# VHH binders against Hydrogenase maturation factor HypD (hypD), part 5

Target 1, 377 residues: Hydrogenase maturation factor HypD (hypD), of Rhodobacter capsulatus (Rhodopseudomonas capsulata) (p26411)
Amino acid sequence: MKFASEFRDPALAKGLLAEIARLADQIGATAEKPVHIMEICGGHTHSIFRYGLDKLIHPGIEFIHGPGCPVCVLPRARVDECIEIAGRPEVIFCTFGDAMRVPGSKLSLMQAKAAGADIRMVYSPLDALELARRNPGREVVFFGLGFETTTPSTALAIQQAAREGLANFSVFCNHITVPEPIRALLDDPYMRLDGFIGPGHVSMVIGIHPYDFIAEDYGKPLVVAGFEPTDLLQSVLMVLRQISQGRAAIENQYARVVPEHGNRVSLAAIADVYERRPSFEWRGLGEIDASGLRIRAAYRAHDAEEKFGVGYAGQRAAVEEAEGCACGAVMTGRMKPVACAQFGKGCTPEMPLGALMVSSEGACAAYWQYGGARAAE

## First folded at step 10 (VHH)

Design s34 (from i1 with F100L; framework vhh_7nfr_2)
Fold by ESMFold2-Fast, scan of step 10:
Structure s34 (fold): chain B 377 residues (1-377), chain A 121 residues (1-121)
Amino acid sequence: as target 1 above (377 residues)
Amino acid sequence: QVQLQESGGGLVQPGGSLRLSCAASGFKFSDYGMSWVRQAPGEGREWVSSISYRGSKTYYADSVKGRFTIARDNVKNTLYLLMDSLKSDDTAVYYCAKDLYSTWEGPFDYWGQGTQVTVSS
């Protein structure tokens, strides 16, 4: 154990690693022909690298870092629309900190702020509601970004603004959903996925049954996991146990936190405020059907797309990542961050070339901090 | 655009049977769970039954368990409710509903216009 001091129960962790190794050997998994397990959640990607699980685990187990980072999959065109809205003198534009450095076509939000746009970093859409109450002469726009973990809080803020008649509050909705990109990845003939570690925080909202198709249609196991190193190791063990038995099922390792049917209050708020877009473009993945949310007509007064005349009016020509950036290949598991020619050279956390280096949930940023930065130098 | 259109309601005698249908369009029907919800005169909405996206799992309210059967045809994009041993208390407008996520008892993101079922002698 190289990182025993980072574990709350080092003896349990050692025992789990030994059992994982035994099953991996039984399956015939090797470094040359590994079992590919995708962790979908960016928080799991971060924890894997932070605790060195990628180095401690049997070499026949390969983690594939999935599209669980919302800023990483946000199209350049949507960043450009944020900058257009934020550039209006009547607007206070509110965003999560992670989105500030994501590159658009010409500017990031951080660069727009430096050029004089009124852009404020917030921790919650409720902070933006409070800004709207305190600034009745200004238009306060919240950048609605994230998977089902953040969507309920934004929905509740919209419901509250409507109840109060807070006409100067609106949301630029870029919320996306987790099950739909998993189906898109499984439908890709070039994907080599043997199992999944399911997102803990998203599953607190949606429950475990939205993942049933992974086992039923694709014959792949998925285990919803907590974020402690022993949670992740138990989840890997559960995936390998299913593979060794020729079985595929959805299991919940994180039952102490994740209810089977999700959070009914959160889901009701989502259903009330949002509807599914027919499709939504994902940076590096293209169009994915039913994977984005938009504000319903009943809440139109709080829809920044309607209010400011910006919008996703169909697919524009694909905007390629910056020259030499392999973000799409990393995001789909076709290569590791260290294999990107720009890693540690033209792409660093200070000067990120692509979104995977910006967010702590991105594979490139996690690998830089914990996994290989010295080798890239 | 998502559309759900119910049919098959009508007047039926106590102990009789009806088959409700719901034609779905504007989304990939086979990827979503579907449900039936009813509203009796002067009452709130009551969840009746849910079916998973492949039909492998079905769920029923205690009031209809053993009398109603939910089914789906993913080739025809149609949801069904087969109602046997109908009682006067089953009188309601029956709504087809699309699950927001593959959970049962809702919440639902789209609803049909409803079909009236009246059980009377």
Scores: ipSAE 0.597, ipTM 0.825, lowest interface PAE 1.8, mean pLDDT 85

Design s35 (from i1 with F100I; framework vhh_7nfr_2)
Fold by ESMFold2-Fast, scan of step 10:
Structure s35 (fold): chain B 377 residues (1-377), chain A 121 residues (1-121)
Amino acid sequence: as target 1 above (377 residues)
Amino acid sequence: QVQLQESGGGLVQPGGSLRLSCAASGFKFSDYGMSWVRQAPGEGREWVSSISYRGSKTYYADSVKGRFTIARDNVKNTLYLLMDSLKSDDTAVYYCAKDIYSTWEGPFDYWGQGTQVTVSS
């Protein structure tokens, strides 16, 4: 497509880097006093390190790797509850592959599968519906995980199960929302953030106006970005332009994909199936008001928390993170992965202490794969 | 528990005025856009008006523009609809609705029970 080739132009990238450097110098940004820009999407974290943007960009620009990886912010207690459900002999537990390796307090789902639990990797909640149709004598439970990008597909699966009377299908709902953790970070007096790169795929669902409070209440710019290197560079440039002008606004660099008002069909499905929890626990951030979703009473037959008596229905206690792991500090931008005492020692992709080393969208795994973990020469 | 409770409906003559109120509880009212939606006898739901979370932006259906005014009080957690120059076609049950993410024409994640407005001589 002609637009895709334009965004892969090396001459355009060079021009963007030069203009970013000019604006960074104009605003007085240096390595000692950097502009802190948080990317909220794990896909952006991955792209930044894959394309070496963190090393190519002016040293006065510092990326803060935000809580944009769903498995990374999932508490150990919720993984333990997945294992409890999956361990029941009547249950076929269905999950996306990236959740399989996330450590709980004693086991990951991959280890529970090896120990005999019936756990299936699926590509879509619709695959779990098909498993429920083919196995009417079994309870098929889908692990509902992710931000607003994945929530609509799970809602549609629940609506379809209800229409078919597919009583053996249920969802363990751990869907979470993006605007609420941004507010929690901005309310933290110890966080210094100058601007944001907004999530491209989440914004396809919710639009750009849910971020208005960032500019209006906190005076910080946010630019919704695509995933190509030049998309990210254009978005950084747009943030810096606002800072240099003393402005704060929500802008959309990814307008070719992200509509201003989001996807009304997707939002209608979410509104029909889910309601907001009063609070939800986030790894490294604690309880965040209105940040988690719960299946509504009309679809209660498809709510695995109610069906199996787990989670908030079960009044579960929190489980502490592994000793010596600094995942919370890394995820909130208080330290880089290489500053964690366990990084490359007790914590590796083969033996991860926390979820940030498991998911390729986690900051620790990205640093290991693409750059920050390189051995000195 | 999220609750939206409408009041202020009633019988009014053509050309008259009414003020509807909606009392909201169970969520941070000041963080969400709010809307009014109506349903006339034998018809589907029609969006009437929306207001942004701070009240700085308002939106109106063409059928009510210039006659209705939407307002909010974030201290009292109350949404208002001021209806002037009422017409027989404005006869409907009026619902208070919470916007899921946007402040314009839905979709909506919570609804009130509705308040009846009847415009008749």
Scores: ipSAE 0.636, ipTM 0.857, lowest interface PAE 1.6, mean pLDDT 85

Design s36 (from i1 with Y101W; framework vhh_7nfr_2)
Fold by ESMFold2-Fast, scan of step 10:
Structure s36 (fold): chain B 377 residues (1-377), chain A 121 residues (1-121)
Amino acid sequence: as target 1 above (377 residues)
Amino acid sequence: QVQLQESGGGLVQPGGSLRLSCAASGFKFSDYGMSWVRQAPGEGREWVSSISYRGSKTYYADSVKGRFTIARDNVKNTLYLLMDSLKSDDTAVYYCAKDFWSTWEGPFDYWGQGTQVTVSS
C-alpha cells in the first residue's frame, strides 16, 4: 500500500512519528512492554489500517480496537426481534444498509427481505418518516441503532412524528452510549489500558466532559481525535506527553470540529425523547448499566417496543456466536482479527459469521480490506 | 425510580441569603453533573448553575456570578445552591435538574418539583 502518498502532509507525519518514537523510548515503551492505547471509534480503526499507522508507529505503541461499531455490539436476540417485527404483514421495516447483513439466530434482515418481508434501506430516519406519511394504512418501523452520532436524528424524527400526529410511525430503539462501556472496560481487571483515543463524531454531540471520569477516577488520559492520519498521530503524541509527565487529563485534538460542550440542540432533543435504561446487553461485554436508551412515556405512541411487544431480549435464551467466531474477544481487544480461526476461511465479507466482518466499522472488515488476507491470496 | 426533592426556599428581603438543597435518589448521584434552573412568573426557564460529578468544575449564569455558589455532597447525595445578595429579579421557582451527560447548562433528563424563592420587601 502507498501509505506515504496517502498523507496530505508527509513532512508533518514524519515529524510526528519521530517525536512519538522519542517519547516512547523516554517512557520505556517496547514491543514486550507496550503502551496500550484504545481507539473506540470504528472510523479510527478504519483510518489506522487504511494508512498503515499500526505498522509505521513505534513498536512500543499498541492500538487496542474497542467496541465502537454499533451493529457489532448488538445482541443476536435484538436482530431476531427486528426480523419478528419485519415479518408482520402490516409492517414496513426501515433500516440503515449496514444492519441488513448482520446475522440473527437464523436469518439476517437481507434474507428476511428475500423471503418476502417488506424491509427498506434508508439513509436517515426522515426517509422512514416520509414513508409513514405516504403509507397511512401501514405501520412504518425504523430500526434505531447507533451511538450518540445517530441518536439526535432519530430523536428529531420522533419529535416531528409527534407534532404531525403520525400514529403509524415508530422506532425500535437500540441506541447506546459511549462513556458507559469505557467504564466497564476500565473496571475489567484483565484489561491493561494506558490511554484512549476518543471518538471524534460522538464527541461532536456530547462534548469532552462526559469522559472526565477516565482521568479523575482511573488516572488515564483520553484525547479526542480527528480522522486524518496526522490527527491520529498528534493524538497519540498528546497521550504520550501526558504519560511522560505523570498527568491524566481529557484533551481535544479535534477542537476545529468538536465543541467542548457538544451540540446543545442535539443533546436537548435526545434528553426530551429518551431516558436511560437501567442496563443494556452488549455482545462481548454483557450488561452495562445506563448504557442503552429507551423512548420516554411522552412519546410512547412512537415506541415499537410498546406497540409490538418486543424489546425484551432477556426473556429469550442466549444466542451463541457462530462456531469458531471470536467476535467478543476481538471487540474487547483481547484478540486481533487475524488470530480468529475462521478469519479468511469460513468468515469473509461475502459470508460473514459475525457482525465485525459485516460492518465497515468492524475490526474484522478493516483487517480484511487493509490488513493482508487478500495479499496472502 | 429517579427522584429529586428540593427544599430551602422562602420569602427573603433584598440583600438577604438562602440555601437551597436537593435530595437525590434512584441513580448513582456521584456519576452525574447536576444543575439549578429557575423560572420566574410568566417567563421561560433560565439556567442558573451547573456542577460536575466530583465538584471540580462549576459554571454560573452571568446574572448570578459572584452571588451564588453551587456545591454537592456525594456522600449524602445532595446538591446545594447558596444564594447571597438576593435581588427582586431572583424571584422564581428553583428546580434541581440531573444532567443527561456530565455536561454544562444541560441538557437535563430529570427535574425536581421546584422550590419557590420570593425576594420582596
Scores: ipSAE 0.488, ipTM 0.772, lowest interface PAE 2.5, mean pLDDT 86

Design s41 (from i1 with K28T; framework vhh_7nfr_2)
Fold by ESMFold2-Fast, scan of step 10:
Structure s41 (fold): chain B 377 residues (1-377), chain A 121 residues (1-121)
Amino acid sequence: as target 1 above (377 residues)
Amino acid sequence: QVQLQESGGGLVQPGGSLRLSCAASGFTFSDYGMSWVRQAPGEGREWVSSISYRGSKTYYADSVKGRFTIARDNVKNTLYLLMDSLKSDDTAVYYCAKDFYSTWEGPFDYWGQGTQVTVSS
């Protein structure tokens, strides 16, 4: 049924599943001793559950849900800093919709908005730039968040604001990078990973070579993947083929979209506007060197951290997660969402206890939406 | 605190050789690709060569391929450019550059001060 109704090419999908099963059996992969494949992108997590690939694939293949959700890995202290900025009467605070419901230590942005803060949901940093043009007597602050997919658009908005002399536009920069947390995960002695599905959209920006260390230093395969079910199945097959051959390489299943060396224009904009922080705190992972971006001195007028005097990552004492929430363990791949005691009980998309249930890219939200709640029984 | 310091430039005759060095500090050198970029008098910057973080991949501009060799020593945090069969057109300030994400043709987030290479007529 799934072959006919869910997949654009059901014959190809069936053939890929059969070949995956053959290789999994050849490798000796079983439910008791599975091959652990981490998908790094939240979009891949979503697609896996949407198309039921977790149920259709050989039981010797286990997907591990990596830290591919930007709002999920954002520390509580950074959410609290957003609320502090948004609470100032001169400020119009602009954010993506998913960030509105992420819990801080006391309030989410949605609750701050309900209490009278001027918070606007936007689809692009360019929308915030337009708000700054139309409201010259107000400070317009854009919540800059996301991996390398969103970073170029924010950089372009900052460049445009500087070009126009739009002094009332600034960005609260919380952009983070993908290669650095993968190294942190591989250095974790409790992590048991056999291979990776690399993020398709991030890799459109950065290319494939930032992942070379995974193969060269850690001996693990990574395949950059598209988002169609057959893209994901081909990528799993490519990972298993490498494992069966005793090799490790970075491969690109998504070559029709992802250039080997990334998007040169996007990368130039990023390098012009941002530099790497020495470290940045990730919820559930701690401090990761060179993993966060900050606005360069040349664009200081557009840096909300400088403008409003808020601290850098790790400066505020983090408030503990809600009682019984296992978000940290889920974010690091040590626990499935359905194993969390609160999943489907005290933690739902309507009443989320942690960030992973708020964002559509979070593992808990994906498990809830696509039937993971039923597996918890 | 990222610092890149070039050395080894100078005046050479056509057909001569030079070895440029770049000492890196303030970041984990072994985790980043490195590049050489040059700027001739009155011209814009021209990418010369790049090397991946472990040295497994090297890239060269067509103008220098077969004549220049890029190398690195991750123990010493040093990047090298070995320049053979130098031509008058190779006259430029040579900059050591840290790759931001890509190991080919940039972009670059940090640059050294530069070292002058002059190939006499």
Scores: ipSAE 0.532, ipTM 0.795, lowest interface PAE 2.2, mean pLDDT 86

Design s42 (from i1 with K28R; framework vhh_7nfr_2)
Fold by ESMFold2-Fast, scan of step 10:
Structure s42 (fold): chain B 377 residues (1-377), chain A 121 residues (1-121)
Amino acid sequence: as target 1 above (377 residues)
Amino acid sequence: QVQLQESGGGLVQPGGSLRLSCAASGFRFSDYGMSWVRQAPGEGREWVSSISYRGSKTYYADSVKGRFTIARDNVKNTLYLLMDSLKSDDTAVYYCAKDFYSTWEGPFDYWGQGTQVTVSS
């Protein structure tokens, strides 16, 4: 939807756009001197392009697409370790569908599957548990990937495997956290960020207070947002109100879904199963302290890194992007997907060079889908 | 290696006061919320108090509100629990705990060994 009249509540949408324009003018925001608002969640990036909000909104408002895609921020070396594990004849390797086409240094998981590896798409880590129960002579490895939205389900699967003594189930843990990369972005002197749209689904798990440092230490507003176009417009309006008032606070536009203190049960499961790594390498951002999760010693029987002797990504962190691919710059908001020399040429959803074109949460895939297939021709 | 080391426990008369300390190492103390949790003989663990990473927000269990004060020193990497008007029901092992996220009432990813507080004549 490119016009407000196509929205579920077109009168509300038009009113919000008008009020945003009024505040943007009051702040002195222009196309030459815009207010930079980062949306952290890939789902928000997708909704912005789907509803054409980037074109409907005042030109003084610029959306910066943040690192909200877990597979996109994963180093190529970690994909290579997935392929190494999956290539073992005793292993059934289980993953979510969007990780299948992400390129490693030589192969994607889809290509490894075509070459004979036993790789299965699952919809939850519980599916991998059931595979482990049905295949007691095989090692079933689940690719643990995602921010705090997916981490609780994987933790619950690990707890269940431990209770049952299901020794053939393990997780290759690549779960990461949201607050830590926001701090890394704010500490970058070359990044200009005026405010944030906070992730709706992650915040259902962690609540709003993990973001307090953004306002308290950096003086920047963050508004946790829903995914409807009017949710996003209300959230932008709330950010602009704070800026116009010279104020910085964490606000919750998605209070109908997101509780202030998050989901206590989910957080307890995470804390029971995982500890923080001292640091974790992020594609395009480098090492970020305390941003990656590792399975605790109490659950080490279910840790694929221990079981298969992997975890050497730090030694191969220098694995380069595909030649001509600008994924790191796109992912950190330093360029738009269409500015990448390979976009629509050597890089398409059918023939992706990098993770951002593969994942539904990736900026390149969203831009391709909603920016028009015309770009491919 | 994350370590939390409690001290300051002991025997005290009803109505007395104690100050517990927890020395933290192996992580950036100033980036995480901290909590106190206690366990009385034959009982489960009971959350006592939490403090945010800068000390701007504090939370207390109803059983200790107005009597206990949680505090932190981010320069010394130390958490405190100041306990006033102690009651026999406050007898417990007191554990220092690191918050996994900056949240209230846990959850916690690391715990100290505990320090015994006994309130009796």
Scores: ipSAE 0.549, ipTM 0.805, lowest interface PAE 2.0, mean pLDDT 86

Design s43 (from i1 with G33A; framework vhh_7nfr_2)
Fold by ESMFold2-Fast, scan of step 10:
Structure s43 (fold): chain B 377 residues (1-377), chain A 121 residues (1-121)
Amino acid sequence: as target 1 above (377 residues)
Amino acid sequence: QVQLQESGGGLVQPGGSLRLSCAASGFKFSDYAMSWVRQAPGEGREWVSSISYRGSKTYYADSVKGRFTIARDNVKNTLYLLMDSLKSDDTAVYYCAKDFYSTWEGPFDYWGQGTQVTVSS
């Protein structure tokens, strides 16, 4: 193994790779007709390329990079709404650093900050809550972004603001959910998926049972995985074992970290603060039913959409990509980043053409850092 | 608009049976796990039972195992609770609840108005 030194147990990794190859051969998987396994989490995409698992694994196994990067699937219209809120003189707009460089229709948040908007990078929604306490004459707005891993801390900040009567704190809610896009991908007749590696961190919050439909409705295996290379190899082996046995089930390779029923305290906070939107727009996937969260009426005073009167335009956002850039195809797993004509030429982490190169968990950024041959090299 | 409407409660003698129903609308019923939760007078809410979105998996509180059966009809968008060998301590308002993430034992994002079950002579 070229990257044996990266593994905590090289002997275990070698044994897992051998067993994976045996099962792949047994089920007839080849480079020309591979088994397609989607990893949903951007952290898994990163680990696969960091440890070179895509190159070490049997050529009949193909990894498909799923929509596990929140800023990558964020519509341009939502960035535009952030800029509109941040442009108000009474507003201090707080966001995670990754969102600063994501392009809207005209400006990114970084460019709006340069033009005079009061935009602050924070590490937690609790930092924004503290800013609201210290600046009672200003409206402090937190950009609520991410899957179920970030949603609980935002919910806790909203609950705390309500308890304190902190009227100048609000959240622009763009939190999204993981199970719903998986259903949308499985409903796409042109998407060929044979199995899934389930997200480790998201599953710490929601548990494994939200994925039961994948096995019960679609007959596909899913294995929740840790982030170590041997965790990922064990998870691939577990998927292949199910395929070889003609069965489909939801299994948990990451049981040392992921409880079967998730984190009950986190889920209670989410259910108290949020309800599901009827649908939410995903870049590259369109509208997905029940996939976005909205702040409940009980917490309306802390909902920036209500407070500032923002919402989606009636028209679909046009995705403006540079000519020769295939960001939509990469986002939906139909193309690898290195196959994009702009990869490493006009599109780099320093000069990104789209969000997939901005976020460290985006497929293009992962490929640039750890993946295939870089055009700059 | 999500709506959950319970029915089938009433007065029954110890050892008797009741069938509770919950009519669901405003969401894709077959995409979510559903639960029954009860609240006895002067007590907090107690989870009773959950059923997976297709009904292949069911879960029960220890206090009701072997006596209650949860079921669903995805064509009619209806959840059921079949209650046998009722005891006085089963007296409570029974709520139909939609699971937020198809997780069991809650948390729940929508509740019905409840149906009263009274077990007494």
Scores: ipSAE 0.538, ipTM 0.797, lowest interface PAE 2.1, mean pLDDT 86

Design s45 (from i1 with G33W; framework vhh_7nfr_2)
Fold by ESMFold2-Fast, scan of step 10:
Structure s45 (fold): chain B 377 residues (1-377), chain A 121 residues (1-121)
Amino acid sequence: as target 1 above (377 residues)
Amino acid sequence: QVQLQESGGGLVQPGGSLRLSCAASGFKFSDYWMSWVRQAPGEGREWVSSISYRGSKTYYADSVKGRFTIARDNVKNTLYLLMDSLKSDDTAVYYCAKDFYSTWEGPFDYWGQGTQVTVSS
């Protein structure tokens, strides 16, 4: 109720909430036997809490906060590898600002910078490319991080470096893919998911057809959604409509932004530069087949893993999460952030135990900011 | 090791029919869209057809629509292209291709060696 007045079309929002409630009752959804809808995008998780949709919606609808935050699902060992590369005196290490505070096993990149590592915050891999041009005597390494929304920009930077012969530019590739973790979650016999809200920005790149397996193989609906409250409510309604009809299909609520076949230029650049890893480790999810990207042999000179001899995912010993932190359970939807024993006690935005409290797209940070979390016990 | 092996090409008269097969190994075949792409002598690659994970969705280039049928057998890990009413301009090497992002028209990350289709005169 509180947040309904913030909707740009309150009458539409009220109508959508009423229709959702009608369908939820028709399906027999209750708080004790809810319909579980996973939102994959961290931006959707943030919007749900910002607009209080989790509190306004029928209690038979339960949002499961999926693995849609790239820094949140990055293995601790990969952060350690960043610090190892950045610590070399010949290296200028470039990263997006949101990765700076993510904890490794001992240090974050921000702490490594404070200790003397040459770490630069950038807004684009093209900024790192320019640093490589200006510093021909130094090795410039860009932290390649993110789902399919960021991957094309990094691919273009690698293609440009190869064309110009910028031998001192390389990428530490940690790009991951969205469809593969959804398959892993659906293959988990202990995971109960009834439907999905598909990521808006990722789908601008890959289109909607990479999600077809969710309907064809698993009989579950997915609706690609925009980020406005009414986009999210309409998408939930579309999922419930399919469930009530015994139907499963991939639908696009965000068709004004997301083309059916994605961005062909972006996809061609990705396919030129990258191939799929056999598997990649996800924090809280373990190894997921074909879910990580690796720079192809043709661009090997620009692969920081090859240049600096750091391990690939799965080559380093597993690094345990901070004691008492339930980040893995929260990230897989098995536990809400407020149920973590450390939430608001040993784990706060000022003193985060895990990545989910650092990133604004992490479930723990969203609960803290929008859930009245300082009063939660 | 990903491998795609085409077969079933050959010489055929205009108006004839051929069935191409592609045996896939080294990956979970049922997890990917599969496509046929052809390359005529002296021309670039032309996308022909794509098929979704279970075959519920199929797409065709305008040049072959109504004449060709794409199919798959996920038990046998085999992709098929059924070609009817063949024309001289269908002469090309036909490649089986694995879709990189499980879309249609590619991009593609693995290709077979190809099978030659020749439609005489």
Scores: ipSAE 0.520, ipTM 0.797, lowest interface PAE 2.2, mean pLDDT 86

